VH-VL binders against Protein RESPONSE TO ABA AND SALT 1 (RAS1). Designs and how they scored, part 36

Target 1, 230 residues: Protein RESPONSE TO ABA AND SALT 1 (RAS1), of Arabidopsis thaliana (Mouse-ear cress) (o04515)
Amino acid sequence: MPNTSSSQSFTIFVDGWLIRHRYFVEQLMCASSLDETNRISLEEQQSLVAQFLSHCLQYYQEKFASVSLAGDNVFTFFCPPWFNSYAKLILWVGDFKPSLVFKLTEVSVADLTRHQKDRISSLKSETRRKEREVMRDFALVQQSVADPPVMLAARRVGAVGMVDGEETDLEEAMEVLKAGMAAAMNNADQLRCSTVGKVVEILTPPQAIKVLRTIGQLHLRLRDRDQERA
Short names: E, the ipSAE of ESMFold2; O, the ipSAE of OpenDDE; V2, 0.75 times the mean of E and O plus 0.25 times the DockQ between their complexes.

## First folded at step 11 (VH-VL)

Design n4 (from g4 with heavy chain Y59W; framework fv_ebronucimab; at its last look DockQ between E and O 0.66; V2 from the best seeds 0.00; counts 0 for: grease 20.1 > 18.9)
Fold by OpenDDE, look of step 11:
Structure n4 (fold): chain C 230 residues (1-230), chain A 123 residues (1-123), chain B 111 residues (1-111)
Amino acid sequence: as target 1 above (230 residues)
Amino acid sequence: EVQLVESGGGLVQPGRSLRLSCAASGFTFDDYAMNWVRQAPGKGLEWVSGISWNSGYTWYADSVQGRFTISRDNGKNSLYLQMNSLRAEDTALYFCAKGDTYYLFESGAFDIWGQGTMVTVSS
Amino acid sequence: QSELTQPRSVSGSPGQSVTISCTGTSSDVGYYNYVHWYQQHPGKAPKLLISDVSKRPSGVPDRFSGSKSGNTASLTISGLQAEDEADYYCSSWTSYSTFYVFGTGTDVTVL
């Protein structure tokens, strides 16, 4: 069976995931636009929020599984073919920056209580701290490309073939690099999920639906290839 | 001193209802998610339910979904568990457990526990 | 709701080190760093021992340490003491759901 590259597997997954995602975004749009008379029940709102969060979690779990279990090329996720050019400008460790959620919250919710604002502020500070940690780790991994095995290989590009053993050393070094990248990406993804989940818990279900709508729409915009043709 | 005190346990027949209460003191109650965890006699720990700081969100174990309702009154620093349609398998010591963070989502560390209240469901 | 797998019992002599494993899946222990450990003495409420895989709360001795590799988290008790005889439970936040799962529990005996 042709080893369908893990990247292909994830790509296939994303296609299906996006179909579901569009459905959820539509639901969130509807739920957020309803007047007081036509509002869905609180329970239904809670259910919708939970389902959407699960949907988002599934994406990152599958991403993790594809890299860690299926052996997909982690580098693909740092320049995803499914992202448009605009998305590539705002990529942080393979996806959107976790702290972006706070800006999205600010633009989506106008009626935050003082208590909610305080909690969001605290969470924002925590999230930024964790972002810095992720970036430090990621930077260390990036710097590892300058390590001797990789540099030696780079210097030999165009020169006489690799000496016996050097290829193995390079392969090993690349595996370490990949593992490091995967770990950093996983940490970033977890931070993304955690931040969204925590913001949701600070908010009321109606407020959360507005934020999640915005997040969902953003994800669609980042993956919309048709915008590049315009 | 941070403390949780459970109450409301007792002996009940199958199909009946019972309401548990947990009184919290020594911390800002509405800063934390709260949970119920139970332990059947001679058995391990089982998470039962959780509630967000503002009651906006509630979660249940599959085993109690549709039968139990978690609620809280932040003004009274109290957590509640309404248990309906009780079954023999619901027999357990029920603990009130404080989350170590504001959030239920991606947390799960319970840093403060009550002593528990015993619920026995028997015919 | 599937429980995390722990050994039923672990024993050691005073001063020795023992390790308790907690095995889950890629949807819980393997994916998240939200693995926690609890100590429970007979007739007592559980006590948080380790949070977030390796964080030790105030008041917990440094002889307790936590780690994780793959789908398995581990609690190590170094310099085993008589007072360490208790039940130990791991827990983890799960994926695709907002619920928590506990381990099956491990009885630690000091010989």
Scores: ipSAE 0.636, ipTM 0.845, lowest interface PAE 1.1, mean pLDDT 89
Fold by ESMFold2, look of step 11:
Structure n4 (fold): chain C 230 residues (1-230), chain A 123 residues (1-123), chain B 111 residues (1-111)
Amino acid sequence: as target 1 above (230 residues)
Amino acid sequence: EVQLVESGGGLVQPGRSLRLSCAASGFTFDDYAMNWVRQAPGKGLEWVSGISWNSGYTWYADSVQGRFTISRDNGKNSLYLQMNSLRAEDTALYFCAKGDTYYLFESGAFDIWGQGTMVTVSS
Amino acid sequence: QSELTQPRSVSGSPGQSVTISCTGTSSDVGYYNYVHWYQQHPGKAPKLLISDVSKRPSGVPDRFSGSKSGNTASLTISGLQAEDEADYYCSSWTSYSTFYVFGTGTDVTVL
């Protein structure tokens, strides 16, 4: 019988999201190409920045709903089919590493003030500390597979004739593992969103537009090059 | 000591303007986002406006958009709110509030508040 | 309409625990929202009590705690004391377009 899952629904969402993403990248390219005499107003620049950040946040909000509320298979999101094969080699907990934004800022902005550099340096240290915390929490989830309740449930699956209760114990243990992995991925996504937002606020709107253009362009490259959807 | 001191409130007719000021002391002012929050008499709190550490980003509640302008002078450790086209609904105690970090639109809690300045808009 | 719903009032006896709820939508009190709590005594400015759901600023007694589940944030006051009688407000950063919203406020009465 035909059945649509939330993972399939999220893949359909990504298709629409990517169309809007291309639109935003074009707007960011246009805004960053104007000289000072033709530049859109500061208010319009702030609005474009806010719209792009909202667009990015929407992706992670839909992902959270898919994984944590609808109960979709979290393992699919660690190697997502909507990333090309090159991108999959560099993923960190299913998506880009939060600290990547600092490299993209360095290549996109040449006119950081000393004050901005100091704040970016401090944020970079904070972000790397939080990245280590995410990895530590991820490791603790992995260790839960070796805990005696999970081990005992797994051993009992091989015993013929002991069906009731024992199969439920293993499935309960696997649901706890899935929930732990989902929590770790959600924490990683929160760090991704907050890090980009914090970098943007350290920057001026013209600087932020250049960084967001670079982020958007890279994101398109990592999703388009190996596969075509028609 | 860490302080925020508001001034510039008063009684004003509808359609007129007022400019609120907030003097900050006891901390590095340009390390933090700054905000205005108001409270109508006997009512709850309403966020009005915020400004980032370097004035690069300014934001407003829908109720004041286009009428109020937030600004800051980091050289004078001062925050301002220019209130134009005042309405009776703008009557409130206006608080100056310090964000707890550089960030206006992320993770911002308001960790230091002034005592407020009263704005009364009445015919 | 961005508004966080709190109970109008909550009461308890000294030493008792009370809990104040703050309910919104997934856009107001969801996983990605920063939720804060403020205490306000009559005639005084608000005071930050809890930041980012559960973080307690320096100087705030450990009997105050916060949590969030689903689209509801909660403030718990353990070991209620007479000085805790005040109004309590939650707030949330909601989006890059709306920014902040405050809850409706809760009057805590110590019996």
Scores: ipSAE 0.630, ipTM 0.810, lowest interface PAE 1.8, mean pLDDT 84
ESMFold2 (binder alone), look of step 11: mean pLDDT 91; pTM 0.944

Design n5 (from g4 with heavy chain Y102H; framework fv_ebronucimab; at its last look DockQ between E and O 0.60; V2 from the best seeds 0.73)
Fold by OpenDDE, look of step 11:
Structure n5 (fold): chain C 230 residues (1-230), chain A 123 residues (1-123), chain B 111 residues (1-111)
Amino acid sequence: as target 1 above (230 residues)
Amino acid sequence: EVQLVESGGGLVQPGRSLRLSCAASGFTFDDYAMNWVRQAPGKGLEWVSGISWNSGYTYYADSVQGRFTISRDNGKNSLYLQMNSLRAEDTALYFCAKGDTHYLFESGAFDIWGQGTMVTVSS
Amino acid sequence: QSELTQPRSVSGSPGQSVTISCTGTSSDVGYYNYVHWYQQHPGKAPKLLISDVSKRPSGVPDRFSGSKSGNTASLTISGLQAEDEADYYCSSWTSYSTFYVFGTGTDVTVL
């Protein structure tokens, strides 16, 4: 199946992306430090925030492109080889749950204004609603696995083989499933990006840097294979 | 009634500066991202700049980056565009445009527009 | 990409349906559902017609509808009326570097 080679393309991308990601996380760490020697101007903080958001967006755009344009196997993203075992426990539609950003914000920022809290609360409610929508759609796609073409094929596995035409039907059914999965994943990814972006806009640049640092560090932890040895 | 009213346009020579203003009324100004969009005579729409609700973040089109500065005064319900080093290609009707959400990011829908103020850059 | 691609002009008779396409890339129209449509009559400010691909603001007639497939968004005007003669622009959020991009605009003429 030619689809295995395309998953390799994104994997290669991620390796390079992670190098840049580490750099950004380091920058965010420095920028958030109380050490006067590491303080950067407000303008530089804004720039750093924008660059990091762009960096994160690039990841999901490339992910989308790999599936939609390059024909990479979408199923790979639901059990990513680049995630460690721990990360797989917290996966929501191929990555972190969008609403996790709010918890990370709460942990990262202690000096939220009342107005910011209100906006965050509103955004949280909206995000949760959208998460439910994504999950509904995703669930429908999952249920489609029980459709006759797939089930018939499954029943015949190891038996007499597929009858003429059944293979085609299965292939078609699998394409529909893949398309559905891709769509759900894209929606989830968009929600992730949107949620982070909106949270950032609610926050001041210094506050945003703290949150983004935490997010960045989390991503590194999820991809660190050395943690599996511990 | 929700309204945006632009002002400050005029005729200026290349290299000069101009400051545009937009007065907002009829809505909670600090709840929304604000934008400038321009339209050259007989041409299409071009996004120029956007500013977050709290002025924490500003974004610019490449064509104006480094020359224009967007700002706002929420206490005065006003949006501004400082235009420096003006060029002939900056000649356009400049619209103040309200975002439909609090956010610049992933918003993009401008639900309220002013009537625009004309900026002409000519020698 | 500096602009989204629209047909220069579209025409139709009263009562007919016309469709305007807006073509971008996998990084803008294809990736996001943040495609918006604006109507602009001569000498007037743009008016939001459709938001988020298919959402119709209050006051916009139901004969206006939006859709998207792949990298192309579409605005359909059903039951074309004389008052629909105007310029139409699509827009999309793109990235942190470019933010918003408009389409090239389409002149709709009612024959």
Scores: ipSAE 0.788, ipTM 0.894, lowest interface PAE 0.7, mean pLDDT 91
Fold by ESMFold2, look of step 11:
Structure n5 (fold): chain C 230 residues (1-230), chain A 123 residues (1-123), chain B 111 residues (1-111)
Amino acid sequence: as target 1 above (230 residues)
Amino acid sequence: EVQLVESGGGLVQPGRSLRLSCAASGFTFDDYAMNWVRQAPGKGLEWVSGISWNSGYTYYADSVQGRFTISRDNGKNSLYLQMNSLRAEDTALYFCAKGDTHYLFESGAFDIWGQGTMVTVSS
Amino acid sequence: QSELTQPRSVSGSPGQSVTISCTGTSSDVGYYNYVHWYQQHPGKAPKLLISDVSKRPSGVPDRFSGSKSGNTASLTISGLQAEDEADYYCSSWTSYSTFYVFGTGTDVTVL
């Protein structure tokens, strides 16, 4: 029987998740198009926001479980088959960059108060700092694999035959790299979830619905069938 | 110094209402989400309700949903809990708490607590 | 609402290390759940000991440490002292639907 990889199992999960995602985007579009007289209640707006955030969190929770079991398949999560070709050009650590949400907020909301703008500016600075920390930590892992003792083991595989002890050293270096890739991706995803939640909380529910609509539409666009097939 | 001071507790009969207040000082109150936590005599801690910095989001434990209403007045640096339809099970010391982050959703820990105000619900 | 399970009591002699567990589900104590620890002496408000699994606030002795593995968070008190006799609670922000839950509490006794 063929072995099902963790990335292949996650791809199947994504199919179901996308059905629910299209449903939520439709709800967000409807809620954001109503005028003040026909606007849904504050309670309903808060509920829609919470449901959408939970839906997004479910995606990353399932991804975390899949990445934790990935083994060699962790590399596939950096260039995922469930994203279209255009989306792959803009990926940061396997998905959108967390700080993109600030651009989406600027485009989606016209009525930010000065206090909201100040809080968003502070959050943006914090988010960019954490983005650099993720990249710095991953770069250190990459450097440890390229460190002279580890590279000497890899060079021996290429330039001269290896004995079993030298092959084990290379295998250990690759396990360190895989663990570092998984950690970087998990930290990036946590930053993605945290940043969206914090932006939403700075906003009022009507403002948040507009931003979440834009985020949801972007997610769909990143997964649309490649246009060369059309 | 950062302080939270609760008030408004007392003895009340089941089915009646009570309003708790929490006065905040020593920090920028309107930048923080705020929370109520209670502790029944001899029992553990229970989160009751939370409110975002601008009141845009309010959340409640299932045990109080529909009966309690959290609110805040950022101009007065004050947090409130309106408790309606009180039950004997609501008897507890009620604490006002501030998180070490500004947020309710993915908040940090509660780093500042008041000393609590006692609510006793009995006939 | 969900509960986080802690042992009812733990005891140790001065100088020993004790560990308090806090166990939930993957929705309560998973990667996306931040766990915090509080100490409460009799008649006093809770005091934050550990935030975000392992971060120790200023003024908390370095003998308090926290960790998380699977769906269990742990608080370790190394070099137990008489003043550590208190109740200890974990808490977690769990989800956008249940928000915060506290653990059942652990009574630490110093023998």
Scores: ipSAE 0.761, ipTM 0.881, lowest interface PAE 0.9, mean pLDDT 85
ESMFold2 (binder alone), look of step 11: mean pLDDT 91; pTM 0.937

## First folded at step 13 (VH-VL; framework fv_ramucirumab)

Design k27 (from k25 with light chain Y93S; at its last look DockQ between E and O 0.88; V2 from the best seeds 0.82)
Fold by OpenDDE, look of step 13:
Structure k27 (fold): chain C 230 residues (1-230), chain A 122 residues (1-122), chain B 107 residues (1-107)
Amino acid sequence: as target 1 above (230 residues)
Amino acid sequence: EVQLVQSGGGLVKPGGSLRLSCAASGFTFDDYAMNWVRQAPGKGLEWVSGISWNSGYTYYADSVKGRFTISRDNAKNSLYLQMNSLRAEDTAVYYCAKGDTHYLFETAFDVWGQGTMVTVSS
Amino acid sequence: DIQMTQSPSSVSASIGDRVTITCRASQGIYSWLGWYQQKPGKAPKLLIYDASSRQSGVPSRFSGSGSGTYFTLTISSLQAEDFAVYFCQQAYSFPLTFGGGTKVDIK
C-alpha cells in the first residue's frame, strides 16, 4: 500500500477534527448568546474553554507530528491543501498570523477593563516581536538555499549533471532547509498556541468564550474548500 | 525580596480536611498565576493545582480533582489550598509556587515556598 | 496527560565532569519545558525555562537545549554544589507534569 504522505495523513485527521470542531463552535455560539439570566455556570464556562483549547491543541499536536515526519513534504504545510483560496492569501507560515487574535479579541469583546487592555497591549507587542523573529529565522533558512555551493550544484544539474560530491552537498543542503522549515513552522505554531492561551487567561471565561467562538468560526471559514459558508 | 511563606498542614486522619496558606511578598501578586506542587517522601514532584491571576481559571490534577480547591485573595497577597477527603496518598510536602510569567500557560515556577508537610495517617 | 521521561535516573560524576540529563516528552511540547534543581530538604530551584533560557543567578555552566519531544540539561563542569536531584517540567498542557528526576551523585 503506498505509504500515505504525512500531509495526506494530516488531511484525513483534519477531516475528523473538523467534525468535532463544528460541535465546539456550536457550543461556544450557544454559550456566548445567553443572557446573564440564562448563562451557564462559571464552572461550565471554564470547562468549555478548557475543552476547546484542548481541541485546538490537538490540532497542532497532530500537525507537529506530521511536520516532523514529513521530510520533503514539509513544504506542503506552507501552502496546505486543506485551506481554501481565501485562507491561502492570509496565511502566515502555514496558518493564521498569531497577532490576528488581538483583532479578533477587539471585535469580540466590548467590555474589557483597563487592566485587561493594558495586558493585551503588552502581549500584542510581545507577540509582534516574536512574529518578526520567526520571520527572520524563516528568511535565513530560505537564503541558505541561495548559497553559492547549492546554486552551483543546481546549475550543473541542468547542464552536465552533478559532479562527484555535489549530490551529497545538495542533499545535505536540502536536509538543512527542510529542518529549518520544520523548525520555523513549529515556532510559528507555538506562537499561535501561546498567544491564544495567554489571551484567554487575560479574559474572563465569558469574554474568552466570545473570542474562542470567533477563532473557531474563522478556522471553519479557512478550511471550507467548497463553499464560503461563513 | 520576593518570597512565599507557607503555613498550615500537619497530621490528619483519612477523610479529614486541611487548609494550606501561602503569603506572597516582594512582587505584584495579582500579576502572576500561582500553583501548588507536592512531593511525597522520597518521590518526585507532582503538580497539584494552578490558579490564574484573577481566579478566572483553576486547574487540578486528576488525583485531587473534586477534593481540593485552590483559591487566592489578591488583596491579602495570599494563596490557599483547601484539601478535603484526604487520603494516605496525599501525604507529601506541599509547595506554593509562583509562575515566572503572568500566565498559567507555558509557565515555569521561579519562586517556591519553604514547603509544608501534610501527613494523612490513621 | 503528557508523560515526561528523564534519563538517566541517576548518574555518578566527579567534580569537573560534564553531565548531561535528558528529558523526553510523550508528545510535542515545543519549548515549554523547565529544569529544576532540588537539594535535600529544600524546595526546587528553577534553572532553565523555555527549554534553553537560563534563570537569573544560575551559573553559566548550566545550559538547556532541545525542542519538541527531546530536551537536554547540561552541566559543563560539575561543581560540589551541583550534587542534587534534577527535574524537568512541561508547561504545554494541564495537568502540568514533571519528569521522574535524575540524581547526580558524587563518584
Scores: ipSAE 0.787, ipTM 0.891, lowest interface PAE 0.6, mean pLDDT 91
Fold by ESMFold2, look of step 13:
Structure k27 (fold): chain C 230 residues (1-230), chain A 122 residues (1-122), chain B 107 residues (1-107)
Amino acid sequence: as target 1 above (230 residues)
Amino acid sequence: EVQLVQSGGGLVKPGGSLRLSCAASGFTFDDYAMNWVRQAPGKGLEWVSGISWNSGYTYYADSVKGRFTISRDNAKNSLYLQMNSLRAEDTAVYYCAKGDTHYLFETAFDVWGQGTMVTVSS
Amino acid sequence: DIQMTQSPSSVSASIGDRVTITCRASQGIYSWLGWYQQKPGKAPKLLIYDASSRQSGVPSRFSGSGSGTYFTLTISSLQAEDFAVYFCQQAYSFPLTFGGGTKVDIK
């Protein structure tokens, strides 16, 4: 029983989410401009950072609900229609690689202290290790479904007289793959949220606004379906 | 030996103020976010407030927002909670807490202060 | 706010019993969950962090499992010192929230 209703509902959610995302990116651009007439307070900057992170968490909460609670939409989330065709070529476990945030921080922030640099360096090392663990665990799931039951059923496609036991073996193998893909995606999303949140917390609010502006602009550019069609 | 030593509790009338202090030792205090957690008599635990390693970010439970202010002095390895406009509902044992991670989120509290009783009654 | 629903609210058990406590989050929280033990008049003590990692010095009879919205704490063979109240806590979003607690009492 394929269930595409959750992924289609999530696509509609993403359209609304992207409208709000554009609003937040505009706020981040205004806050990061060096204009003493319109400079917001440090307290307001911290609030904007918190609001943007909460907005981003809403995306992953809705994704979690769509993948985990509503049915078998995990395959769609690995090649999601709400990303444009350009972005789909560079996805890592259905979304952007967590360690991308370190490169975006380097290009967005020029005034890191030594203490901040040391903490970011440590976090970067830990994040890369966890990225490899996610990929290793996912590879093991993929290997398990390439075991004889799946391979035997796949090789017999088109053969006269597919044995009934082979049909149930294929179905069982696909359920193992779906569960493993969902687990890998949740672990990847956890690492994405963890890494961005930790980088932001290491940074001051003014520094974080610059990084989040860059992240937000990139997200818009690679998720806007109008760019794909235009 | 990692320790959190608290002071500053007591009895206060509604509308009054108190300042809680928490002195840290045995770890690199300025690398860690710090938190306050309270427990009303016979009740469960309630997270009250948290502050990032460099004070760049502060968060509060809705029940205390606007009345309580968390702060830290990294030179003195000390955490503070300024409690204003106190209500009877604020009566609790207050704990300062250090997380197992350096961060305000993705953390569990591995070191707790001994607790400081705050009683708000007329 | 993320509600943490803990069950049962109390359990009566004998030394040697296996005790299982559950904690459900109102939203996905990944593995960002801690378990605590608290004895009367004492500060809470961390048992489990990151859903399943046992804190240093915690006996191996304590184990945690789960991810997403459903989590368990298991005490495989209850000891005299284990009679206490147990709390779960999410670390996903602010405000950080605790479960309502589970009291483990002598039968």
Scores: ipSAE 0.799, ipTM 0.916, lowest interface PAE 0.7, mean pLDDT 86
ESMFold2 (binder alone), look of step 13: mean pLDDT 93; pTM 0.951

